# Ledger of designs, part 9: VH-VL binders against q3z8e7

Target 1, 156 residues: q3z8e7
Amino acid sequence: MVEKIPMTASGYKKLEDELSTLKVKRIDVIEEMRLAAMDKDMRENAPYHAAKEQRGQIEGRIKEIEHELKYADVSEYTDTNTSKVNMGSTVKLRDPKNGECCTYTLVSPKEIEPLKGKISASSPIGKAVFNRNKGEQIEIEVPSGTLQYIIEDISF
Key: E = the ipSAE of ESMFold2; O = the ipSAE of OpenDDE; V2 = 0.75 times the mean of E and O plus 0.25 times the DockQ between their complexes.

## First folded at step 4 (VH-VL; framework fv_denrakibart)

Design a1 (at its last look DockQ between E and O 0.49; V2 from the best seeds 0.00; counts 0 for: pae E 11.0 > 2)
Fold by ESMFold2, look of step 4:
Structure a1 (fold): chain C 156 residues (1-156), chain A 119 residues (1-119), chain B 113 residues (1-113)
Amino acid sequence: as target 1 above (156 residues)
Amino acid sequence: EVQLVQSGAEVKKPGESLKISCKGSGYSFTSYWIGWVRQMPGKGLEWMGIIYPGDSDTRYSPSFQGQVTISADKSISTAYLQWSSLKASDTAMYYCARQRYSDTLFDYWGQGTLVTVSS
Amino acid sequence: DIVMTQSPDSLAVSLGERATINCKSSQSVLYSSNDKNYLAWYQQKPGQPPKLLIYWASTRESGVPDRFSGSGSGTDFTLTISSLQAEDVAVYYCQQYYSTPYTFGQGTKVEIK
């Protein structure tokens, strides 16, 4: 079984661009390390240690991106003929008990901004709404239990 | 332009080794899965396996696991299909193909390499 | 492994008439998370590599004539050539790409009567 990582075309492109930038930065920081290491007393070589730390962060991020791109599945979405929630959808959820509403947008993992309502399909809210229709009642798993909402509106 | 160019036809005897090649050009070779497909004479297509040249992650169909070796040399943008000991039943056309990222289908195919194994 | 079974193995159709090829998978290839059927159709002419015609069960690849159409969902799929042309003589394969190994059907040879 090949594990697929759903993402938007925009999300995939952003990862490709970030990867390209990081590979260039990696080359530069490796040279900085080489030049700094020409100082024989490494215990007091702050520029070397700073570059080494930066290289580690860059290499870690490169590995993450390469993994995501390797297993990416860039699904096309249709906003004119389909009422179902998918990647890129904005959903309005209504609490049936008190009528209060909240709004979330499903985005790729790199576009997540929870405080602005931009969530992944794998989050509790994202899992509950994905592939659902307007008017459906859903359950959202949170640490304190299960919440119930109605999908009030879906937009793209 | 994306191209996959395969090595030429091979005529071999049972028990001999063989390594056929698939050279990719016009794209980032290390960023796409490359697959191999067998077609026996007068028969259908068989998905043999895929490799990700960036890290050499290789996945085989159970039918071909242990029967062939799929490998790649990213320094020369080339994928390989290899037998350590050919059998007459290995007589077939072999295609390489690139997996596209948008839906993971094979979008570009090599021209094929005919392998003939006869006693 | 998901087994793909095509029917018929061979068919002969008069020019301008409809050709219909069926494909059945041993497991559903409908991915409920995105409502997509991971099913493709390929055309292979003699001496040529396969050429992608249809993906997502019903989406035509760029440059494929609109006389080719795909339909079906889950486990049962159909390729239709609405008005057979001489250049459509080929072997047609379905393929699932839901999970590895990405298996093909055994093929259907389409000929002119």
Scores: ipSAE 0.006, ipTM 0.527, lowest interface PAE 11.0, mean pLDDT 84
Fold by OpenDDE, look of step 4:
Structure a1 (fold): chain C 156 residues (1-156), chain A 119 residues (1-119), chain B 113 residues (1-113)
Amino acid sequence: as target 1 above (156 residues)
Amino acid sequence: EVQLVQSGAEVKKPGESLKISCKGSGYSFTSYWIGWVRQMPGKGLEWMGIIYPGDSDTRYSPSFQGQVTISADKSISTAYLQWSSLKASDTAMYYCARQRYSDTLFDYWGQGTLVTVSS
Amino acid sequence: DIVMTQSPDSLAVSLGERATINCKSSQSVLYSSNDKNYLAWYQQKPGQPPKLLIYWASTRESGVPDRFSGSGSGTDFTLTISSLQAEDVAVYYCQQYYSTPYTFGQGTKVEIK
């Protein structure tokens, strides 16, 4: 099986958009380099060196994005009660001991936003809930011990 | 609109070389795998191989490894399938198709190129 | 290589009746990490390229009529046309995309009885 990089459809689209933007920016930066090179000695041409550095950064990011797109594993789901937790799923977890609830969305590493509950599928929570059904009880290992949660709801 | 347009039908003799093309449009050509599928007359579909135009990474079916060459020119959004020396058994319809993400699901197909090899 | 075997080779069904095509893989195409079956169904009408109908064994491609459904898991899969229509006359292929080479079944020709 080919190596795959899990991500959401929205994440994939964002990468495509970013790539397009970077390719345009690259053209601009190259032009800046050209113009800078015409004006000053290359050894002491701060604008040229700055543009060159920026080009390098752009090229590096382009390569990263291209790699991710090349191996992107995007899952499509329908919002059904029988669906399992997967990439793109939003999961509501309930602590059976105290009734406390938490909501998490499984996303790709590039999409992680902890404050919004967007977590990696490879995170401890992500691993615990991945491919699980609504109503199942899961265990999460933490430094203080093992936490127990019930998957109360799954949405997409 | 995503489209794959293939080159026209070919009539060749055994021993001749051939290169057919598939031009993609309506999407980022370098960001999707593109594959070739053979269909001999009255027969089923055969997965030949795929190429990622972004870096020209190419994967062949063992049955077609060394028999054909898959390539791409990303500057003109075109994929190629070529033979150095055609055989009569190469007579078939050849389809190019876009692969959805990293899954080998072919969601968009070319119209096909008919290759006829006869003496 | 994973060998895909369809049955039957040909099928004649009356209009409005159910058509059932089976596909068997020589090894499981179920990926344990995501619990998805890497199995697709294609429709090919005369003089046309194949068209994707079903992927992940049971998910319909956009625009595919509801009368088409896929089922199964592991090594045994089924494509069902609940009510055969005249426009459904075609050859149907299953394909595994679990591992290279991504092999097709030999095809099943569906005709009107």
Scores: ipSAE 0.603, ipTM 0.829, lowest interface PAE 0.8, mean pLDDT 91
ESMFold2 (binder alone), look of step 4: mean pLDDT 93; pTM 0.934

Design a2 (at its last look DockQ between E and O 0.34; V2 from the best seeds 0.00; counts 0 for: pae E 5.8 > 2)
Fold by OpenDDE, look of step 4:
Structure a2 (fold): chain C 156 residues (1-156), chain A 119 residues (1-119), chain B 113 residues (1-113)
Amino acid sequence: as target 1 above (156 residues)
Amino acid sequence: EVQLVQSGAEVKKPGESLKISCKGSGYSFTSYWIGWVRQMPGKGLEWMGIIYPGDSDTRYSPSFQGQVTISADKSISTAYLQWSSLKASDTAMYYCARQRYSGYLFDYWGQGTLVTVSS
Amino acid sequence: DIVMTQSPDSLAVSLGERATINCKSSQSVLYSSNNKNYLAWYQQKPGQPPKLLIYWASTRESGVPDRFSGSGSGTDFTLTISSLQAEDVAVYYCQQYYDTPYTFGQGTKVEIK
């Protein structure tokens, strides 16, 4: 089976944008390296070494992004509330014991924003709700025990 | 606007070599898989293979492995399909197509290149 | 390789009537991780490249008329044209993009009766 990396359409776009930015930055950094190399001995050329290090970091990130784009698996959004939880889905979870509710959106690792309820599909909560239907009860393992929630709503 | 433009029709003889092209525009050429599909006269579609221009990773159908070479020049956003020695049975329409960002589904197609091989 | 088999090979339907094309895969194309069927339908008119109609087995591509619908899961899939129009005369192909090689069905020719 071909490798698949799940992500949202917006996440894919962000990666494309970041890649484009990094490629431009790479050109600039290479030029900085060239200029620094002209100033003084390479052995004691702090600006050159700094630029070289930055180039390495940029190259590393470019490779990571290219890998993700190459194997990206983006699911299309649906307006159907009866659909299963998938990438990009926003789920409302209700604790059947106390009625407390939490809302989460499943996103790619690069899109994680815990304070906004954006979580990875690979997170404990993400794994628990993925491919589940509205009305289902899920279990989440935590250090203090097992939490139970009902999927009250699914939206995109 | 995403476009794939293929090279013109080819008339060749058996034993000759051939390289046809597919130029992509309107998108990041290096970030999407591009594939080739054969359609013999009056026949169905045959998946030949795909290439990722970003790193030239190439995947062939077993039926076409060793029979053709798929390549890409990312500097000019062009994919290629080539034969070292054509056969009469290679007579067909050849389409290039871009795969969606999922990397699996052909969503944009070239206009096709007709290759005719006859003695 | 996953073999895709369509039925029938050809279909003649009166204008305004329902056309039904079946596609069967030799292996399931349902991915358990995301519960998506990696199955697409294409339309090809004479002298034209194929056009994507349906993906994920049941999702219409943008611009595709509502009369086209896809259904099914696992190994059995169906393309339905609820009311055949003159412009729908074409050859239709199913394709799995679950695993390489991404094989096509042999095609179904739809004509007007």
Scores: ipSAE 0.213, ipTM 0.707, lowest interface PAE 2.1, mean pLDDT 90
Fold by ESMFold2, look of step 4:
Structure a2 (fold): chain C 156 residues (1-156), chain A 119 residues (1-119), chain B 113 residues (1-113)
Amino acid sequence: as target 1 above (156 residues)
Amino acid sequence: EVQLVQSGAEVKKPGESLKISCKGSGYSFTSYWIGWVRQMPGKGLEWMGIIYPGDSDTRYSPSFQGQVTISADKSISTAYLQWSSLKASDTAMYYCARQRYSGYLFDYWGQGTLVTVSS
Amino acid sequence: DIVMTQSPDSLAVSLGERATINCKSSQSVLYSSNNKNYLAWYQQKPGQPPKLLIYWASTRESGVPDRFSGSGSGTDFTLTISSLQAEDVAVYYCQQYYDTPYTFGQGTKVEIK
C-alpha cells in the first residue's frame, strides 16, 4: 500500500492556502443556503439549489485536499544536486536529427501540467533524464519505438 | 520547540492492563503521524504502528496487530499505547516519535517509557 | 514486510579511522515517482532515544557532522564515518520508510578498537 503523494514545499503550501480559502468560502455558501431556505416562494428555489450545488463542489475539493495533505511526502531540491537533473529542474532536450528542442520541468504529481511541460519523474521523459548531466544522450521508450535526445541545458 | 514527553516507568505483573502516554507540544499535533517503537532489552528497534490524530487513522505492524491499541486524544495533544493483558515478553523500552511530512521519518522522539512485566 | 539486514553486527575501529556499516533491504526502497531512496540511518547512544543522521540514503540531517555520509541505492546501502571520534560510539540502525511497517535493521554496534 503506497500512500505517498510526493510534492514540493511550494506545492504543499499552495494546497494549505487553497484549503484555508475553501473553508472560508464554505461558511459563506452555508449562509447563502440558510438565507435562501427562508424564501417563502414554494414554486422554485433556484438560489437554494445553486448554493447546494456549489457547497457540494467545495466539500469535495476540501476532502481531496485534506487527503493530499495527510499523505503528503514533501521532497525538496538541495544545492548539492544542482549539477544533475533533479526534482524542480528544467531540462532542455535536443533532437540530434533535426536540432529541435523541447523543455520540461520535473514536478510533483499534483503539479503536473503536460501542455506547459511540467512532468513527473516517473514519466518516460522524467525517468530518462533524472540524475543525468548536461550533454548526456538519452533514450526514451514509447509505444512507437525509441526516441533519442541530448540534454542541452539544465536550469533550476 | 517540538517536544514529546512520555509517562513514567511502569512495573507490572502478567495479566494486568496498562496505558502509557506521549504528550506532543510545539507543533500542530493533529497534522503529524505519531508512531510507537519497541526496544526489547539488548535488542534493536521495532516499528509498532502509527496514528494520525486528526482523524484517528491507525496503522499497525502485523507483528503488533491485535496485541496493543494505539490511540490519541487530540484535545490534550496526547497519544497512547495500551495493553489489555500484559505478558512478560512485553518487558521493553517504548518510544513515541513524530513522523515528519517530508520523508515520513522520525524527526522527534520521546524520552522513552520502560515497562517491566515480571511475576 | 521489507526486511532490513545490517552487517556487521559489531564493529571495532581505531580513533580517526573509517567505519563502514552496510544495510540491505529485501526489496527496493527506491520510489520511482521522485527517484528517492526511502532509507534512513539513526544513531542511538546508551540511555538515549535514537537520533536521525541520514535520510533519502545520502542526505545529512541538520546538525549532523560531515564525517557521517550515506551512499547506495535500491537494496544496498552504506553508512560511513570517515574519521571515528570517541562520541561516535553507539548503535547504528538503518530504516526503510518506503512502505509500512517502516522496519529497522537489527543494529550495528560501533566501538573503539
Scores: ipSAE 0.064, ipTM 0.596, lowest interface PAE 5.8, mean pLDDT 85
ESMFold2 (binder alone), look of step 4: mean pLDDT 93; pTM 0.941

Design a3 (at its last look DockQ between E and O 0.68; V2 from the best seeds 0.00; counts 0 for: pae E 6.6 > 2)
Fold by OpenDDE, look of step 4:
Structure a3 (fold): chain C 156 residues (1-156), chain A 119 residues (1-119), chain B 113 residues (1-113)
Amino acid sequence: as target 1 above (156 residues)
Amino acid sequence: EVQLVQSGAEVKKPGESLKISCKGSGYSFTSYWIGWVRQMPGKGLEWMGIIYPGDSDTRYSPSFQGQVTISADKSISTAYLQWSSLKASDTAMYYCARQRYSGRLFDYWGQGTLVTVSS
Amino acid sequence: DIVMTQSPDSLAVSLGERATINCKSSQSVLYSSNNKNYLAWYQQKPGQPPKLLIYWASTRESGVPDRFSGSGSGTDFTLTISSLQAEDVAVYYCQQYYDTPYTFGQGTKVEIK
């Protein structure tokens, strides 16, 4: 099977943008290396070595992004009334015991923002709600026991 | 606007070599798979293979493995399909197409290149 | 390889009537990780390249009229034209993009009766 890396459309776009930025930065860093190499002995050329290290970091990140874009599998908007929870979905979970609600958006690992409720589909909550329907009750395992939630709403 | 523009029609003889092209524009050429599809006269679509221009990773259909070569020049946003020795049975319309990231289906297609091989 | 088989090979339907095309895959194209069917439908008119109509088995591509709909899951899929129009005369292909090679069905020619 062909490798598939799930992500959101917005996540894909962010990766494209980052890649573009890094490619430009790479050119600049290479020029810095060239200039530094002209100044003094290479063995004691701190600016050169710093630039070289930075180039290495940039190259590494570029490769990672290119891999993700190469195998990206982006889910698109579907009818929220009949759709299952998927990548990019925002879900509202209600605790049937106390009525408390939480909202989460399933995103790729690169898009995780816990304070904004953006969580990985591979997280405990993500796994529990993935491919579930509105109205279903899900279970989440926590150190203190098992939490019960109802999927009250699904949106994109 | 995403566009794929293919090279013009070819009339060849058996045994001759051929390389046709597909130029992409309006998108990041290196970030999307591009594929080739054969359609023999009056027949259906045949998936030949795909290439990722970013690293030239190429995947062939078993039916076309060793029969054709798919390549790309990312510097000019162009994909290629080539034969070392054409056969009469290679007579067909050849389409290039881009694979979108929401799945791996072909969302944009070239206009097609007609290849005619006859004695 | 996943083999895609369409039925019928050809279909003649009166204007305004329903056209139904079936597509069967030799193995499931439903991906368990995202619960999506990696199945697409294309329309090809004479002298033109194929045009994407449906993806994920049931999602219409932008600009595709509402009369076109896709359904099914796993190995059995259906393309429906609820009310055939003159401009719908074409050959229709299903394609799986679950695994390489991304194989097409043999095509179904839709004509006006």
Scores: ipSAE 0.491, ipTM 0.792, lowest interface PAE 1.2, mean pLDDT 91
Fold by ESMFold2, look of step 4:
Structure a3 (fold): chain C 156 residues (1-156), chain A 119 residues (1-119), chain B 113 residues (1-113)
Amino acid sequence: as target 1 above (156 residues)
Amino acid sequence: EVQLVQSGAEVKKPGESLKISCKGSGYSFTSYWIGWVRQMPGKGLEWMGIIYPGDSDTRYSPSFQGQVTISADKSISTAYLQWSSLKASDTAMYYCARQRYSGRLFDYWGQGTLVTVSS
Amino acid sequence: DIVMTQSPDSLAVSLGERATINCKSSQSVLYSSNNKNYLAWYQQKPGQPPKLLIYWASTRESGVPDRFSGSGSGTDFTLTISSLQAEDVAVYYCQQYYDTPYTFGQGTKVEIK
């Protein structure tokens, strides 16, 4: 197989936990559907249709998670070495001209939360920092130009 | 604790069918690929194939395609390797192994099942 | 299929001496997106199932002694045992896990001279 979905170990665990929760919820919704379908007034059975819709959402999410777990490629450094940026690393970037700092954490696609600084390795920032050392100057290409930063710190 | 426990040794005649098992415990069985590896007497390791028990997606080495069936029963966390008609050349040790989620390598191995096929 | 070729087929090494095992793949097992070589080394002692030693070409599995090291990239890889111990008598296999079938090398038998 060629398909690889990069993620962190914590991202993988979150997907496993969500999957377990959804499988339990699916059991409950299927029972709700079964009980609702036993009513003689099927054509106007709002509880049945509500449960059916909920089951569809749950099944869809389960399939997404199962796909991502199936092709997961959990890649991160196996020690506490902070010499190079990798999946799961938290990097502190400093603008050398004004001293402003930004902090980002490289996470799997499903853990992306840009407002919290959780970005993918394929993002402009992620590409620029990946496999770089502390103290390196990096350039990030954005539509408005080129941003320059220094990797001030790497943690995990 | 992750464990893979295989079924016991088998002595068979050519032409007989056989199904050996590998029961996984201590982890989410449906979320990890599990594979089979053949080792003929005095020979090296041969990757036979893998299965994803969650959806039964099965991938075979070309050398084993059509020669064996890999399957799984997720309700009892068990993977299987099956022959419809054994040959003497199928005499070997058979291992099951789990793929680690961080890569596609085998991190846990079963103890092995010795299959002997002779007239 | 990615063919894995080991050399030598067997190796006799005196206790405390260095053992070197080579492994070549028929195509690159380096994934450029994460810069990882999907190459593992296994040890199989007599009468036992294989045991994972090294993954990503150079990363030791937890509990593996420091005398075991892996190196190389792309298509050429090396397992080194810096100071052979009696318990290291085994057959060593490389394996690529980049793409199916996840093929093994033919094995290298390491013995005490």
Scores: ipSAE 0.027, ipTM 0.590, lowest interface PAE 6.6, mean pLDDT 85
ESMFold2 (binder alone), look of step 4: mean pLDDT 93; pTM 0.935

Design a4 (at its last look DockQ between E and O 0.01; V2 from the best seeds 0.00; counts 0 for: pae E 9.6 > 2, placed apart)
Fold by ESMFold2, look of step 4:
Structure a4 (fold): chain C 156 residues (1-156), chain A 119 residues (1-119), chain B 113 residues (1-113)
Amino acid sequence: as target 1 above (156 residues)
Amino acid sequence: EVQLVQSGAEVKKPGESLKISCKGSGYDFTTYWIGWVRQMPGKGLEWMGIIYPGDSDTRYSPSFQGQVTISADKSISTAYLQWSSLKASDTAMYYCARQRYSGTLFDYWGQGTLVTVSS
Amino acid sequence: DIVMTQSPDSLAVSLGERATINCKSSQSVLYSSNNKNYLAWYQQKPGQPPKLLIYWASTRESGVPDRFSGSGSGTDFTLTISSLQAEDVAVYYCQQYYSTPYTFGQGTKVEIK
């Protein structure tokens, strides 16, 4: 089973647009390679080597985007919906025992930055807060046990 | 961050074989040419050859054709330079370097591998 | 093979003064289809690998100080350090990447007078 890739509708659209652009660029690079091949020394010249590199990188990015689009799990919530935690939401969690707070932002897998609090919806914290309201108490499974937090604030 | 890490220094005798490595990270290893450059003690830089790891397309300087083998294992993002029979004249520093996508040659360099061949 | 010849082999320049290094290729490295000179300059400080300074003859690599500039076309090229700093003491190499083998010049050692 291939794991689904959570994203917003706007994120999905951005990938579609990038894919379309890359397919046009691919056509141009293939033509550049054809023109470079008209040089009698084509196997020993830098324009050919550069075009080969560029084509490889474009093909790789296309393959990556096609994979992401194929396995995308697009949320029905909008980016501006602040009644519940959704993709793009920033949540403030408070430990009810000591009052300490921490802040996390739900981002797509490509945007994950754990040191800055940018986490996926599939992470333990992400799973616990997704689709929850402000004021709800949540449980987070960690190797050391189960932690409890209160969703103190939800923002965009 | 793009990084090229080479294998450690080698001390060998004439006639021995040797294979040194260059591991690339922080980029798509299969879509950039990797080159090898020799620097003999107290001398300048010599371009030895280049490989495209995606399909193993390899080009050699005529001075090194048949003297060394350049190869790559894309499954572990590693390029190799090897000799079947070392000579004392092979004593040098050997660098690997990455060719920039859609740009110029050799924007990232490995730290170098010192190869010493002596009796 | 395209032979790259640098001049001078070494030079000594006072701090803050201009250093000029010349590089000549045995044939043109200008590719007429895209009007690009396939020439690069590298800096190598003692005990370090080379570092890319200039590519396409005149384009400065990101993070390289403005005092470094490249010029020339076809077969004759120049690297200029407009105001030499202590950290610029190094050996400088030109390289053509027009066709394999992608040969280097013999190097120019720059020292402080």
Scores: ipSAE 0.006, ipTM 0.524, lowest interface PAE 9.6, mean pLDDT 84
Fold by OpenDDE, look of step 4:
Structure a4 (fold): chain C 156 residues (1-156), chain A 119 residues (1-119), chain B 113 residues (1-113)
Amino acid sequence: as target 1 above (156 residues)
Amino acid sequence: EVQLVQSGAEVKKPGESLKISCKGSGYDFTTYWIGWVRQMPGKGLEWMGIIYPGDSDTRYSPSFQGQVTISADKSISTAYLQWSSLKASDTAMYYCARQRYSGTLFDYWGQGTLVTVSS
Amino acid sequence: DIVMTQSPDSLAVSLGERATINCKSSQSVLYSSNNKNYLAWYQQKPGQPPKLLIYWASTRESGVPDRFSGSGSGTDFTLTISSLQAEDVAVYYCQQYYSTPYTFGQGTKVEIK
């Protein structure tokens, strides 16, 4: 089986955008290196070394992004009531005991934003809801015990 | 607009070498897998292999491994399919196609290159 | 290799009638990690390259008429044309893209009866 890296469509787009930006930046940095290299004493050429270092960082990030794009596995949006929780899904969880609700979006590791409810599919909550249907009751293990939630809604 | 444009029809003799091309445009050629599909006259589609132009990672079908060479020149957004020694049985339509990022299905196709090998 | 087998090889259907094509994979193409079926359907008209119709077994590609639908899971899949139109005359192929090589079915020729 081919390696697959799950991610959202929005995450993929962000990577594409970042890559485009980095490729342009790379050109600029290379030019900076060229200009700095016009100095005779390269050993004492701080601007050149700085530009070279920056190029290295840009190249490294470009390679990382290219790898992710190469193996990206993006789930398509499906507007059906029978849809299961997948990557990119937003789920509303309701505590049957107290009626409290929480909303989470399953995202790739790079897209995690806990304060916005964006969590990894590999997180405890993510694992509990993944491939589950609307209306199902799930269990989440926490240090204080086991929490019970009902999947009240699934959206994309 | 995403487009794949393939080289023109080829008429060759057995034993001759051949290299056909597929040029991509309208997208970043380096970040999408591109594949080749064979279709013999009156027959079905055969997955030959794919290449990732960014690093030239190439995957072949076992049926085509060692029979053809898939390559790419990312500087000119072009993928290639080549034979060192053609056979009459290589007579077919050859399509290049781009894989969608959401999977390994082919969403955009070239117009095809007809290769005829006869003595 | 995953072998894809379509049935029937040829199908003649009257205009406005339902056409049903089956595709069976020798191994499951359902990925447990995302619960997606890595199965696509293509349409190929004479003198043209294949055109993507359905992916993820049941999702229509943009621009594909509603009369086309895909169903199934695991190893058994179906392409349905609810009301056959004259422009639907073509050869249809299923393809798995679960694992390399990404094999096609042998094709089903759909004609007007």
Scores: ipSAE 0.512, ipTM 0.798, lowest interface PAE 1.0, mean pLDDT 91
ESMFold2 (binder alone), look of step 4: mean pLDDT 93; pTM 0.936

